VH-VL binders against DNA polymerase theta (polq-1). Designs and how they scored, part 27

Target 1, 171 residues: DNA polymerase theta (polq-1), of Caenorhabditis elegans (a0flq6r38to208)
Amino acid sequence: EARQFEDQHLIFSAPTSAGKSIVAELLSWKVASTGRKVLFVLPYISVAREKLHQIQRCWRRDDISVCGFIGPQASNPNEWLGAVCTIEKAASLTNRALSEDWFEEIGMIVVDEMHMVFDSSRGAHIEHMLSKVLLWNQSALEKVRIIGMSATIPELYRIGKWLDGAKVFEA
Key: E = the ipSAE of ESMFold2; O = the ipSAE of OpenDDE; V2 = 0.75 times the mean of E and O plus 0.25 times the DockQ between their complexes.

## First folded at step 15 (VH-VL; framework fv_imvotamab_arm2)

Design x8 (from w1 with light chain K55R; at its last look DockQ between E and O 0.92; V2 from the best seeds 0.84)
Fold by ESMFold2, look of step 15:
Structure x8 (fold): chain C 171 residues (1-171), chain A 120 residues (1-120), chain B 112 residues (1-112)
Amino acid sequence: as target 1 above (171 residues)
Amino acid sequence: EVQLVQSGAEVKKPGESLKISCKGSGYSFTSYWIGWVRQMPGKGLEWMGYIYPGDSETRYSPSFQGQVTISADKSITTAYLQWSSLKASDTAMYYCARGSWLHYGMFDYWGQGTLVTVSS
Amino acid sequence: DIVMTQTPLSSPVTLGQPASISCRSSQSLVHSDGYTYLSWLQQRPGQPPRLLIYRISKRDSGVPDRFSGSGAGTDFTLKISRVEAEDVGVYYCMQATQFPYTFGGGTKVEIK
């Protein structure tokens, strides 16, 4: 009941040089601290590698393990709470979570460059992945929260509508 | 997996009320529009209006404003089209379709149709 | 309301040959977001409409690659590179750039 506002999806628009906010960082850490998985979805291998190392350093101090899904699949879901993925690998990982029955362990998915969803190319992978999350959330006791980071564009409210009324914050 | 299943055919007299339904399944019902389309016998397609069940935002094409009511019950993932007083000219096939917020004009799933016959 | 005009009204074609359907709008379909929301639908005899193409040229899932869409502004074309027996039906263009959304009058495709 009192947890419904904590399940609200969020979209943060940010300048090119600042792709994240302190709120998004605190929310993802908070979820991982409760023992639930956080997936970070990034569009480029180089950016994903940098993000992987950043999160690994920050979360290791709190005994929270983070793995990368940007090359060969190397890990068992019991080995990590944080996953840093390219778009295509994130789609595969979420499909694996459904087929192997650990999707309920996912507490949050953080998507970088969320506005790519409008392109219906690589954005189709994001759209399909998040549509499965939204369907899961219809009946799930423990829901998956979606956090989007996006370029500033007028059309962000449409993503908010699609994500079950996600709140859009302008930087 | 996505399906829109409509209620069965109706035979009515002028002046009667009617409510037909469109039940969505296999997707997040509150994430998409549901639109209603009329096809009169032997004629083309006409948009009547649509609803976003997430907040009940509803839009009507001008020629249908005040002629019909579009509503939804998100708890049972069902959209409705209803008339308070049917006319013989309401005889038609009625379709529901799911619409995207991301790609306007992407009505990728359609109901099977509900034939409404209004005769004296 | 934006008027959508299709030509031809009816087009009998030989199996395996191409077909081309034209759609013209009474005003530009370029939306303020820069995209053009022109769709093509197929209605086989006795069936509901089916989405083929959205945003001028994007094929919906499961639509064969023999269907292609093109155009800009006010002029749009649907092409079927090799007509199959299953392609018989009525094809509609539709704009979703401006409310109310409007359909073209339809083009019937038949096998000779």
Scores: ipSAE 0.729, ipTM 0.877, lowest interface PAE 1.0, mean pLDDT 89
Fold by OpenDDE, look of step 15:
Structure x8 (fold): chain C 171 residues (1-171), chain A 120 residues (1-120), chain B 112 residues (1-112)
Amino acid sequence: as target 1 above (171 residues)
Amino acid sequence: EVQLVQSGAEVKKPGESLKISCKGSGYSFTSYWIGWVRQMPGKGLEWMGYIYPGDSETRYSPSFQGQVTISADKSITTAYLQWSSLKASDTAMYYCARGSWLHYGMFDYWGQGTLVTVSS
Amino acid sequence: DIVMTQTPLSSPVTLGQPASISCRSSQSLVHSDGYTYLSWLQQRPGQPPRLLIYRISKRDSGVPDRFSGSGAGTDFTLKISRVEAEDVGVYYCMQATQFPYTFGGGTKVEIK
């Protein structure tokens, strides 16, 4: 039961990003500390760059490598445990993980602005990407944990159901 | 590739019980719900109900409430539709369909259908 | 229950010509979340239904661009810009704004 809770997908909803981001970052750090990869998916280049700088600063003390896959930037050939990505780059990275057979190394995917799945074209892209993750998890021994950060909307429970009964936290 | 594969055609007599199946593959079975739709011969489509295999939440259309039972076994990614006692009026094609929680009305994948014939 | 009414019942069309199907709901299909959950399905002879359009105008994957959906509130339209032989079948509108979900009566598209 305790293991089930630890592996459960999570949706954090709050009017502001500060509190939910801290929780997501702490959970991500825990995963990265075990040697599994963490992907941070951001909707905009500007916020992705900011997040990259923040995560690099925070995880530097633990010698955890964090790379950015933002915009038209080329893939970083160096080993990494944390990846900060735009939506498009995250999709590309997950596809590579599947084709190059290292998807099992991914432990967590954190998606910001999760509520975008309802109406934006990029939201549809997120949906498609995460659908692959959910399918992977169906037969995987070690599952990829999904954390969604969202604005407060009445439809959050639907995201929860889509994410295989994710726990929804509303602030 | 996402697929819904239904069990084969059934020929039954009135009063007999029946359970037909719909097996999903190529997607996370517990992330979508499965709906059942009836189509009587030469007629239109009718929603019967749906089940969400993730937590077994089940809803029936009023016309089918108490007339059929919808269930699912997520371990084998299969949904079921069953009757305790068939009637001649149950003769129809039955379709299962995958439904999205994110976009209501997005039934993007359908089974091939199961023809059920009930006659004396 | 929301009643969906389609017109016409039958639509004979010449190949290459446009077709238009109307669907009217007995009440507004605007959901509390602000979206309108009106879908269009195609059922070819001897085949299961196929999703064409969801949320009024969003084409499902693989659906040709000759299919388009429009409308608002209670009035909706499916248009086929250039009817092809493979488009023969029955088309249904469906509302998913309120459970139970309900279908229109269907419109049979056939070639003259």
Scores: ipSAE 0.896, ipTM 0.940, lowest interface PAE 0.5, mean pLDDT 94
ESMFold2 (binder alone), look of step 15: mean pLDDT 92; pTM 0.942

## First folded at step 16 (VH-VL; framework fv_imvotamab_arm2)

Design y1 (from x2 with light chain N58K F60D; at its last look DockQ between E and O 0.72; V2 from the best seeds 0.79)
Fold by OpenDDE, look of step 16:
Structure y1 (fold): chain C 171 residues (1-171), chain A 120 residues (1-120), chain B 112 residues (1-112)
Amino acid sequence: as target 1 above (171 residues)
Amino acid sequence: EVQLVQSGAEVKKPGESLKISCKGSGYSFTSYWIGWVRQMPGKGLEWMGYIYPGDSETRYSPSFQGQVTISADKSITTAYLQWSSLKASDTAMYYCARGSWLHYGMFDYWGQGTLVTVSS
Amino acid sequence: DIVMTQTPLSSPVTLGQPASISCRSSQSLLHSDGYNYLSWLQQRPGQPPRLLIYKISKRDSGVPDRFSGSGAGTDFTLKISRVEAEDVGVYYCMQATQFPYTFGGGTKVEIK
């Protein structure tokens, strides 16, 4: 039961981002500490940059390398355990992970503004990317855990069902 | 590549039982639901019901409630439609389709159909 | 149940000419989440249905841009800008705003 809980995808919904972000960051840190890669997916460049600096500061003490895939900047995918990405870059990075055969190194993907999956072109990218992760998990020995952070919406349970019965926490 | 492959055509007599199958592949089977659609000869499409293999949640259209049973085995990524006692009026093509929880009405992949013929 | 009514029943079209299919619902298809869940499906002779449009106007992957959907509330339209030979078949509208999901009666598109 404990292992099942640890492998279960999670969705956090709250009006403000502070509480859900802290939980996501703590869970992500735990994964990174085991040597598995963590991706943070943010909807906007400005938010991604802020998150990058925050995670770098927090994880620096533990010597965990965090890099950014934000905008046109390119980073080396082999020298990090934490990656902060915009939506488009996250999609690109996950595709590279599949094509370059290091997807198994990914332990967690944290997606902010998960409710965007219901509409918008950017939401479609999130959906497509995570669909690949879900497919990967069907046959993977060690699954990639997905954490979604969302605004409070009535249809949040649908995201839970889509993410293979994710646990939904609503504040 | 996402695919839904259904079992072969069936020829049955009234009163016989039947179970047809729909196997999904190329996607996370437990992240989508599987719906069943009936199409009687020369007629339109009728929604029968759906199942979410993730937790086996099942819902039937009122006209098909109690008439059929929808089930799934996620271990082999297969959904089922079954009758306990067939009627001549059950003669039809039956399609399975993948449904999205994110976008209702997005039946983006369909099985090839299973023709069921019931005659004395 | 929501009743879906399609017109016309049959649409004979000359190759290269446009086609238009109407679909009306007995009640609004606006879901509580703010979306109208109206889809269009194509069924070619001897084939299973194929999704063309979902959420009124969103084309599914691989669907040619000659297909377009529009409308809101209770009135919806599928348009084919230039009918091709491969477009022959029966087209269905479908609502997924309320369970049970219901189909229109279908519109047969054929070449003159």
Scores: ipSAE 0.899, ipTM 0.944, lowest interface PAE 0.5, mean pLDDT 94
Fold by ESMFold2, look of step 16:
Formats: structure tokens, C-alpha cells, sequence
Structure y1 (fold): chain C 171 residues (1-171), chain A 120 residues (1-120), chain B 112 residues (1-112)
């Protein structure tokens, strides 16, 4: 088998809504600063809109374009390095990236409420999307790093196993 | 396209060794379990054991502990079921199946089966 | 080990009529994570097993909606609302709540 890239997928959990998203934002900013795309996947339109505005303000200082794929929208620009998406929109966007042959431009996918993969039909969209990423990474030179943000639950190690040995950080 | 492709049928005599294979493709091999199921002629299904190829963690159902060896080679995305000394009672169909870490009991892809016949 | 008991052993059914298969576990299938890991498999003649349903009632992709699963605790049911010729085969329940995973004895569905 070809030598694997050493970048490890990460899962962050905390007992509260503490600053775990700051770590994900810093890691994602670093990726975007190298010119690779970052997707932020959130479960609800309202929280995704708040996140979109937050990241747009923070990354504007470095001229990093961020757009939203949230709910019904008239249009979105195609030139961006950061994308804030609801779950279903992220699945659609990653399918487009594969079909339009720019999936290799994606450097990182940050998934909020990662534990939803255990529960609900919406979690299935996350599972299917990330399964495509895992398959892509087996042969691609330009790998995608997965960062998960999760509630603290005993079952997180199962997500770690599924994500090809992702490191689980619990606070 | 996810596939599990098993090695071909085997005709053996008691006391011979045997290693059969299950090659996975179309998915991340180290993200799932591989389990082995025996089906004796005219009978139901029996789990034999499971391997997680990511770290080679292996579990055997009690009735198969010490009777077979389950292994995997992740570099060629292949799992194995092995006997050191076959018995006539090992005559059966053997299936491999992929199992989910997220949804236990979701064995959504199965190999085509390997028929093993052991007779004197 | 958790023993899985299926009834009936054989279910001859007129084409287009419903079929119902019962599965009982020797203890609760409720896992510590809050889910019941009860699956149903179909094995058509000469074919490997195929997943129909997992987590009691979740249909696997490509499984027709005439198949439905229900149950709780120790009692579970698979229903086929309108049996078709392609549904002939043996159906197994299986628990994956506790290692070792165990199968029911099987129920043969056949057209009478």
C-alpha cells in the first residue's frame, strides 16, 4: 500500500460549550492560509449563520473569502476558501466537488455535533459525506483532514475507529 | 462500489491446513470490522469471530476460540480465516461481512461465500 | 450468550399476502448507548445473506418498503406487507448488542 500521509483526524469534546471551536477555527485558519478550502458543517441554519458571520469577520483581516451554503439562498459566489454549510448543503457541495473535479482543493472539513452520526437521518448525511472523504484519502496525494466537534459521550472512541484512528481529545 | 470478494471453493482431507481470504474494495478497509460466518449444510448462520483491521483487534465466538485463526493484511485490504488442521465437521459455507462501528449489527456487505469440503 | 428464538420455522404464504416473523431474545437488547441492535437478514436460495433491517426498524439502502421491523426489549417482528416471488428464502434475526453476536434459527418463507 502507498505510504499514508501522517496528518491525523481529530475529535474534540468538552463537557460544556467551552472554547473547543476556537481550536478548530485556528487549525482551519492555518489550512485556509495555505490556499486550501475549508468546510464548516453545522446542524442548524441559525447557528450556521452566526458562525458564517463570525468567520467572515475574523478571516477578512487576512483577505480570506468565506461564503455560506445555508438554507434556501439565491446564489453563492464560487470563489472562496472558507464555506459554512448546513449538513445537507455540505453533502451537496462535496458531491459537486467530486463531480466537478475540485475535491482535491479541500484541505479540511470541520463537523460540529459529530456525535449526530449515531442518531437521526441527518447523521447519515454526515456519515456518507465523510465516508467519501475517507475513500478519497486512500489514494489521493492531496488528503482531506477531518476535525470533529462533539458532546462528551462514552461512544466517541467508535467515531475515532471509523475515522481511521482519529485522535479523541476529551476535556 | 463496495465489494467483498472471497477465495474459491476448497476440497480438503482431514488434517490438512487451509487459509481462505476476503478482499475488501471500494471503501476504507481500516474503518470497519470484518466478521466471519459459518453455515453448515442445511443449517443456519453462526458468527465465528471478527477482526478490526485498523489495529488487528480480534474477537472469537467461544465455540470457535482455538479452532480457527482470523487475521488481516491491511496493505492489500484482505482478511483471512485459517485452520491448522481441518476436520470433516468443518465442511460448510463460509462468509465474510463488513460491520459498522457506528451502527452495531449493520453488516451491509457480504462476500459471495467460500465452500469448504472436508472428506476422507 | 444471548439466545435468539425465531417463530415460525416455516412460513408458507400465498403470493401477494403478508408474512410476519417473530424473534425473541433471552435478555434485553438495549445497549448502554440507548440503542437496540437487532438486525434482520434475508438469504435467498443459493445466495449470501443480505441485510434488510438494522437497529430494529432501519431499512438498509435498496430494501423495499414492504419490509418493516418493529419491537422492543426482547420481542421483535419482521413484516412483509405483500410477499413477492423474490422474497422466497430464509430470514434471520441477529443481535449485536452483546458479544458474541448471535443469530436466530431462521424462518423459511415459501410460496404455497
Amino acid sequence: as target 1 above (171 residues)
Amino acid sequence: EVQLVQSGAEVKKPGESLKISCKGSGYSFTSYWIGWVRQMPGKGLEWMGYIYPGDSETRYSPSFQGQVTISADKSITTAYLQWSSLKASDTAMYYCARGSWLHYGMFDYWGQGTLVTVSS
Amino acid sequence: DIVMTQTPLSSPVTLGQPASISCRSSQSLLHSDGYNYLSWLQQRPGQPPRLLIYKISKRDSGVPDRFSGSGAGTDFTLKISRVEAEDVGVYYCMQATQFPYTFGGGTKVEIK
Scores: ipSAE 0.740, ipTM 0.872, lowest interface PAE 0.8, mean pLDDT 89
ESMFold2 (binder alone), look of step 16: mean pLDDT 92; pTM 0.947

Design y2 (from x2 with light chain K55R N58K F60D; at its last look DockQ between E and O 0.90; V2 from the best seeds 0.82)
Fold by OpenDDE, look of step 16:
Structure y2 (fold): chain C 171 residues (1-171), chain A 120 residues (1-120), chain B 112 residues (1-112)
Amino acid sequence: as target 1 above (171 residues)
Amino acid sequence: EVQLVQSGAEVKKPGESLKISCKGSGYSFTSYWIGWVRQMPGKGLEWMGYIYPGDSETRYSPSFQGQVTISADKSITTAYLQWSSLKASDTAMYYCARGSWLHYGMFDYWGQGTLVTVSS
Amino acid sequence: DIVMTQTPLSSPVTLGQPASISCRSSQSLLHSDGYNYLSWLQQRPGQPPRLLIYRISKRDSGVPDRFSGSGAGTDFTLKISRVEAEDVGVYYCMQATQFPYTFGGGTKVEIK
């Protein structure tokens, strides 16, 4: 039961990003500390770059390698435990993980602006990517935990249901 | 590849019980809900109800409330539609369909249908 | 329940010519989340329904671009720019804004 709670997907909703981001980062750090990979998915290049620098600074002390997949930037899939990605790059990276048979190394995916799944073409990419993760989890021994950060919206519970009964926290 | 495979055709008599099935594959079964749709011979489509296998939340259309039971076994990724006592008027094709929580009305995958014939 | 009314009941068309199907709802399909949940389904003879369009104008994967959906509020339209032989069948509109979801009566598209 305790393990089940630890493996449950999470949705954090708050007007500002500060509170939900710190929780997501702490949970991600725990996963990375066990040697599993963590993906941070950001909607915009500018935000992704800022997050990359932040995570690199925070995890440097623990000698955890963090790389960026932002724009034309490329990194070796075997040289990092934390990856900060734009939506498109995250989709590409997860596809590579499946095709190159290292998807089991991924322990967590943190998605910012999760509410985008309801609208926009970029939201569709998030949906498609996470659908693959959900399918993977159906038969995987070690599941990938999804953390979504979202604006406060009335239909947030629908994201929870989509993410296999994710726990929703609203501030 | 996403698929919904339904059980075979049924021929029954009035008063008999029946349980038909819809097995999902190729997607996360507990991330979508399964709906049931009735189509009587030569008629249109009727929404019966749905189940969310993730927590077994079930909802029926008013016209089918108390008339049928919708259930699911997520361990085998299968949804069910059952009658305790069939009527001749239950003769119809029954379809299961996958529904999205993100996009209402997005029934993007359908079973092949199960024909149920009830006659004395 | 929201009542969906389709017109025409039957639409005989010549191959290569356009077709248009109308769907009206008894009340607005604007959901509280800001979207109109109107879908179009195609049912070919002897086959299960197939999703063509969702959210008024979003084509499902694999649906040819000759199919297009439009409308808002209570009036919606499905258009086929160039009817092909494989397009023969019954088309249904469906609202998913309010439970229970309800279908139109269907429009039979056939070749003249």
Scores: ipSAE 0.895, ipTM 0.940, lowest interface PAE 0.5, mean pLDDT 94
Fold by ESMFold2, look of step 16:
Structure y2 (fold): chain C 171 residues (1-171), chain A 120 residues (1-120), chain B 112 residues (1-112)
Amino acid sequence: as target 1 above (171 residues)
Amino acid sequence: EVQLVQSGAEVKKPGESLKISCKGSGYSFTSYWIGWVRQMPGKGLEWMGYIYPGDSETRYSPSFQGQVTISADKSITTAYLQWSSLKASDTAMYYCARGSWLHYGMFDYWGQGTLVTVSS
Amino acid sequence: DIVMTQTPLSSPVTLGQPASISCRSSQSLLHSDGYNYLSWLQQRPGQPPRLLIYRISKRDSGVPDRFSGSGAGTDFTLKISRVEAEDVGVYYCMQATQFPYTFGGGTKVEIK
């Protein structure tokens, strides 16, 4: 049902980036169009910078502001609806959202290379951040939807179980 | 802060039923396994079984299959271990523990234990 | 079931000296995902078990760096580089590669 899809966490996988990026971008645009924040979490500065440029271009059509959290920056949360972040910056930004009481404004977190959650180093930042989202969602009226983009690996179903029954779409 | 809080100690007679509980808090209850461990007096640890509250998938160690029932009520974030008819050999300490889907073998939070004493 | 055999059964150790605990599995702990799911637990007297190490060598949060794990195949070791009074207790290895998960018999570490 449409209500379940709107709240259900999703994981998309393919051997390459073909096709999975456009679905995540459409879903994130819909969230931003309702006035709720979308965070894009990427593992590398170079890909994050390119994604930032891409999303800014696409969303300027609808006057939706997108900021980068890639290096030493500070931005007022009322200045943007889209945020393109490295893993560590996304963790910091979500902690700030909790401490400054604007976490309910976040509608979606899109995590690239979600399979990194297994690696125990940088993956720990993703795990901690998303665990806070999952706890928030247990009682919040304004829930956060998690969208994951991943390489195709057999272990993806475990991430789906951990993300409260997220649907895994494999190519 | 993640916590697993178990129900209090029980003193029972053989043939009586019993249901003990393990309440999880401070985390997404439906994102982790809950496992039950028995420790007989003066003995080591043994896994009894596990439940994933997200869909109620339940697994029993072969020695405990048919001997106990493991269940969960996700609306109150509580897992249960239940006997229909206790035996004196069920006298033991029972622990619950939270298990990770991402890192198998990572049972990072444990309940305080529930002592069950069964004697005639 | 995978049988986990620990040695020694008791390890009296002088304060400040190292302790070493061995764990052997009856078959390989290599999971299809490429990891070995071997954990070490500590149970202090009168307390519930506490996770020390998972995946052979990964320390859980808050576990002192004097605890280290190693091993390959079917042979695994927990080392305590300098035993402290608070380290007294029973140590268990546990495999989570194959259901049912199984514990070793335990090794009591005590101060001599």
Scores: ipSAE 0.693, ipTM 0.872, lowest interface PAE 1.1, mean pLDDT 90
ESMFold2 (binder alone), look of step 16: mean pLDDT 92; pTM 0.945

Design y3 (from x2 with heavy chain T30N; at its last look DockQ between E and O 0.83; V2 from the best seeds 0.81)
Fold by OpenDDE, look of step 16:
Structure y3 (fold): chain C 171 residues (1-171), chain A 120 residues (1-120), chain B 112 residues (1-112)
Amino acid sequence: as target 1 above (171 residues)
Amino acid sequence: EVQLVQSGAEVKKPGESLKISCKGSGYSFNSYWIGWVRQMPGKGLEWMGYIYPGDSETRYSPSFQGQVTISADKSITTAYLQWSSLKASDTAMYYCARGSWLHYGMFDYWGQGTLVTVSS
Amino acid sequence: DIVMTQTPLSSPVTLGQPASISCRSSQSLLHSDGYNYLSWLQQRPGQPPRLLIYKISNRFSGVPDRFSGSGAGTDFTLKISRVEAEDVGVYYCMQATQFPYTFGGGTKVEIK
């Protein structure tokens, strides 16, 4: 039961991002500390860059390498435990992980602005990417944990159901 | 590749029980719900109900409440539609379809259908 | 239940010509989340239904761009810009804004 809780997907909803971001970062740090890769997925370049610098500063003391996949920026997929990505780059990175057979190294994916999945035009990439993760988890021994951060919206529980019964926290 | 494969055609008599199946593959079975749709001969489509395998939440259209039972076995990624006592009026094609929680009405993948014929 | 009414019942079309199908709902399909959950499905002879459009105007993957959906509230339209032979079949609108989901009566598209 404890193991099951630790592997459960999580969705945090709050008007501001401060509280939910702290929780997500702490959980991500724990995963990275075990040697598994963590992906941070951000909707915009400016936010991604800010997050990249923040995570790099926080994880520096533990010698955890954090790289960015933002816009035209490229990084070596074998030289990091934390990756901060735009949505499109995250999709590309996960596809590479599957094709290059290192998807099992991914321990967690943190998605900001998760509520965007309800928008077909903006959320399609997130949905497609996470659908692959969910499929992977169906037969994987070591599952990838998904953390979604969302604005307060109606029927957020639907995302929880989509994410295989994720626990939803609403503030 | 997402696929829904249904069980074969059935020929039954009134009063007999029946359970047909719909097996999903190529996607996370517990992330989507499975709906059942009836199409009587030469008629339109009728939504019967759905099941969410993740927590077994099941909901029926009022017209089919108490008339059929929808269930699922997520261990084999299979959904079921069953009758305890068939009627001649149950003669129809039955389709299963994958439904999304993110986009209601997005029945994006369908089974090939199961023809059920009930006659004396 | 929300009643979906399609017109026309039958639409004979010449190859290469456009087709238009109307769907009206007995009440607004605007969901509390801000979306209208209206879908269009195609059923070719002897085949299962196929999703064409969801949420009024979003084409499902693999659906040709000659198919387009529009509308809001209670009035919706499916358009085929240039009908092809493979487009023969019955088309259904479906609402998923309110449970239970309900289908229109269908529109049969045929080639003249």
Scores: ipSAE 0.892, ipTM 0.941, lowest interface PAE 0.5, mean pLDDT 94
Fold by ESMFold2, look of step 16:
Structure y3 (fold): chain C 171 residues (1-171), chain A 120 residues (1-120), chain B 112 residues (1-112)
Amino acid sequence: as target 1 above (171 residues)
Amino acid sequence: EVQLVQSGAEVKKPGESLKISCKGSGYSFNSYWIGWVRQMPGKGLEWMGYIYPGDSETRYSPSFQGQVTISADKSITTAYLQWSSLKASDTAMYYCARGSWLHYGMFDYWGQGTLVTVSS
Amino acid sequence: DIVMTQTPLSSPVTLGQPASISCRSSQSLLHSDGYNYLSWLQQRPGQPPRLLIYKISNRFSGVPDRFSGSGAGTDFTLKISRVEAEDVGVYYCMQATQFPYTFGGGTKVEIK
C-alpha cells in the first residue's frame, strides 16, 4: 500500500553492466543499512568471488559484514548482513533460512543474469528459491524484495509476470 | 504443498447453469496460469482455455470460445469454469492445472477433477 | 492448430520390460525462444493427469528415472525402461509451443 513501490520487484536490463550494478548496489546498501540481510546470487564462482571482494570493500565503511557462500567456506549465516552466493549455494542458504527460522531477516535477493531462470538445470534453483520468496511475501509483515539483472532478451516479460508483476526496465 | 482443490461432482439437467471452482494454495496464485481440461467419458484430454490471474488475461481454445466462461478471484486464489446453459454433451470430467510462464507446457500440479453429469 | 498423433493406441507390456510411445506433431514445435515445448503426462486409472516430462527430455521432480523423453523436429518418444505395475494407465503427449495447446490421442499401457 503506502510503500508498494519499495516492495515492488525489479528487473534491470541494460547494455552496460556498470549501470545495472550501480542501481542494485545502491538499493541493496539501503536494505543492509536497515539491518536486514541481502543475498547476491551470481552464476559463476569467479564472478561471485570478484563481487564478494567488491561488496566487502564498499560496505566496510559502514561496518556491514559481507560473507561468501561460493565454495566450502562453512560461514555462520547469522554473522553477516551481505551474502554473495553462487546459484546452488543461494538455494541452500534460503532453504536453511526457512528451516532455522531466520528467513524474515532477509530483506532483498539480488539475482545476476536473471535470464538463467529459463535454464532447466541451474535455473531451477533460482526458480525454486524465488518461488519460496513469493509465497513468503503473501503473508509476511516484512517482505523480501527481488532485484534481477539480466541480458536484454524478448522473454523478460515472462519473468515479470512470474514475479508477481515485477517492473522491467529495458534500455 | 502446492494444491489445486476442485469443487465436488455435479448432477444437472440440460439448460441449467453451473460454475465449478479450482482453489490454489501453497504458491503465489498470481504468478501462474490456470488451465481447464475436459475429458469426456472414455475419451482423451482437451484443453478448454486458460487464465492468468495476475491480470485476468484469458485465452480460449477455439472449440470452446463462447461455450464457457473462465474467470478467477485472486483474493481467494480460486479459478472458475462456468456454463450459462448446460447440454448433455457437457457430461465429462473437468480438471484444472497450473501452468508455468518460465517453461511452457509444464503443467505441474493438477486438481482432482470435477465430474459433471448432464442428463435429461 | 497443431495436431499431435500418438502411436501405438494400446501397448500391452510384460512387467519389467521396456515400453516406447511415439508422438508426432503436424508441424515443428520450435518456439521463437528456441525451445521445443513438448510434454508427457501420465494418467493412472481413476486419477488426474500427472506431469512426467517437459521440454522434450526434462524429467519433472519425483518422476522415476525409468521414464525418459527424446525427440526432435516433429517426432518425439517417451520410453519406460522397465515397466512396473504402477505404470499402467494412459500416456499423453502435449504441445505448448503454439496456442491453442493440444494433446495427443493417448496411449494405453497395460500389463499382459
Scores: ipSAE 0.717, ipTM 0.870, lowest interface PAE 0.9, mean pLDDT 90
ESMFold2 (binder alone), look of step 16: mean pLDDT 91; pTM 0.934

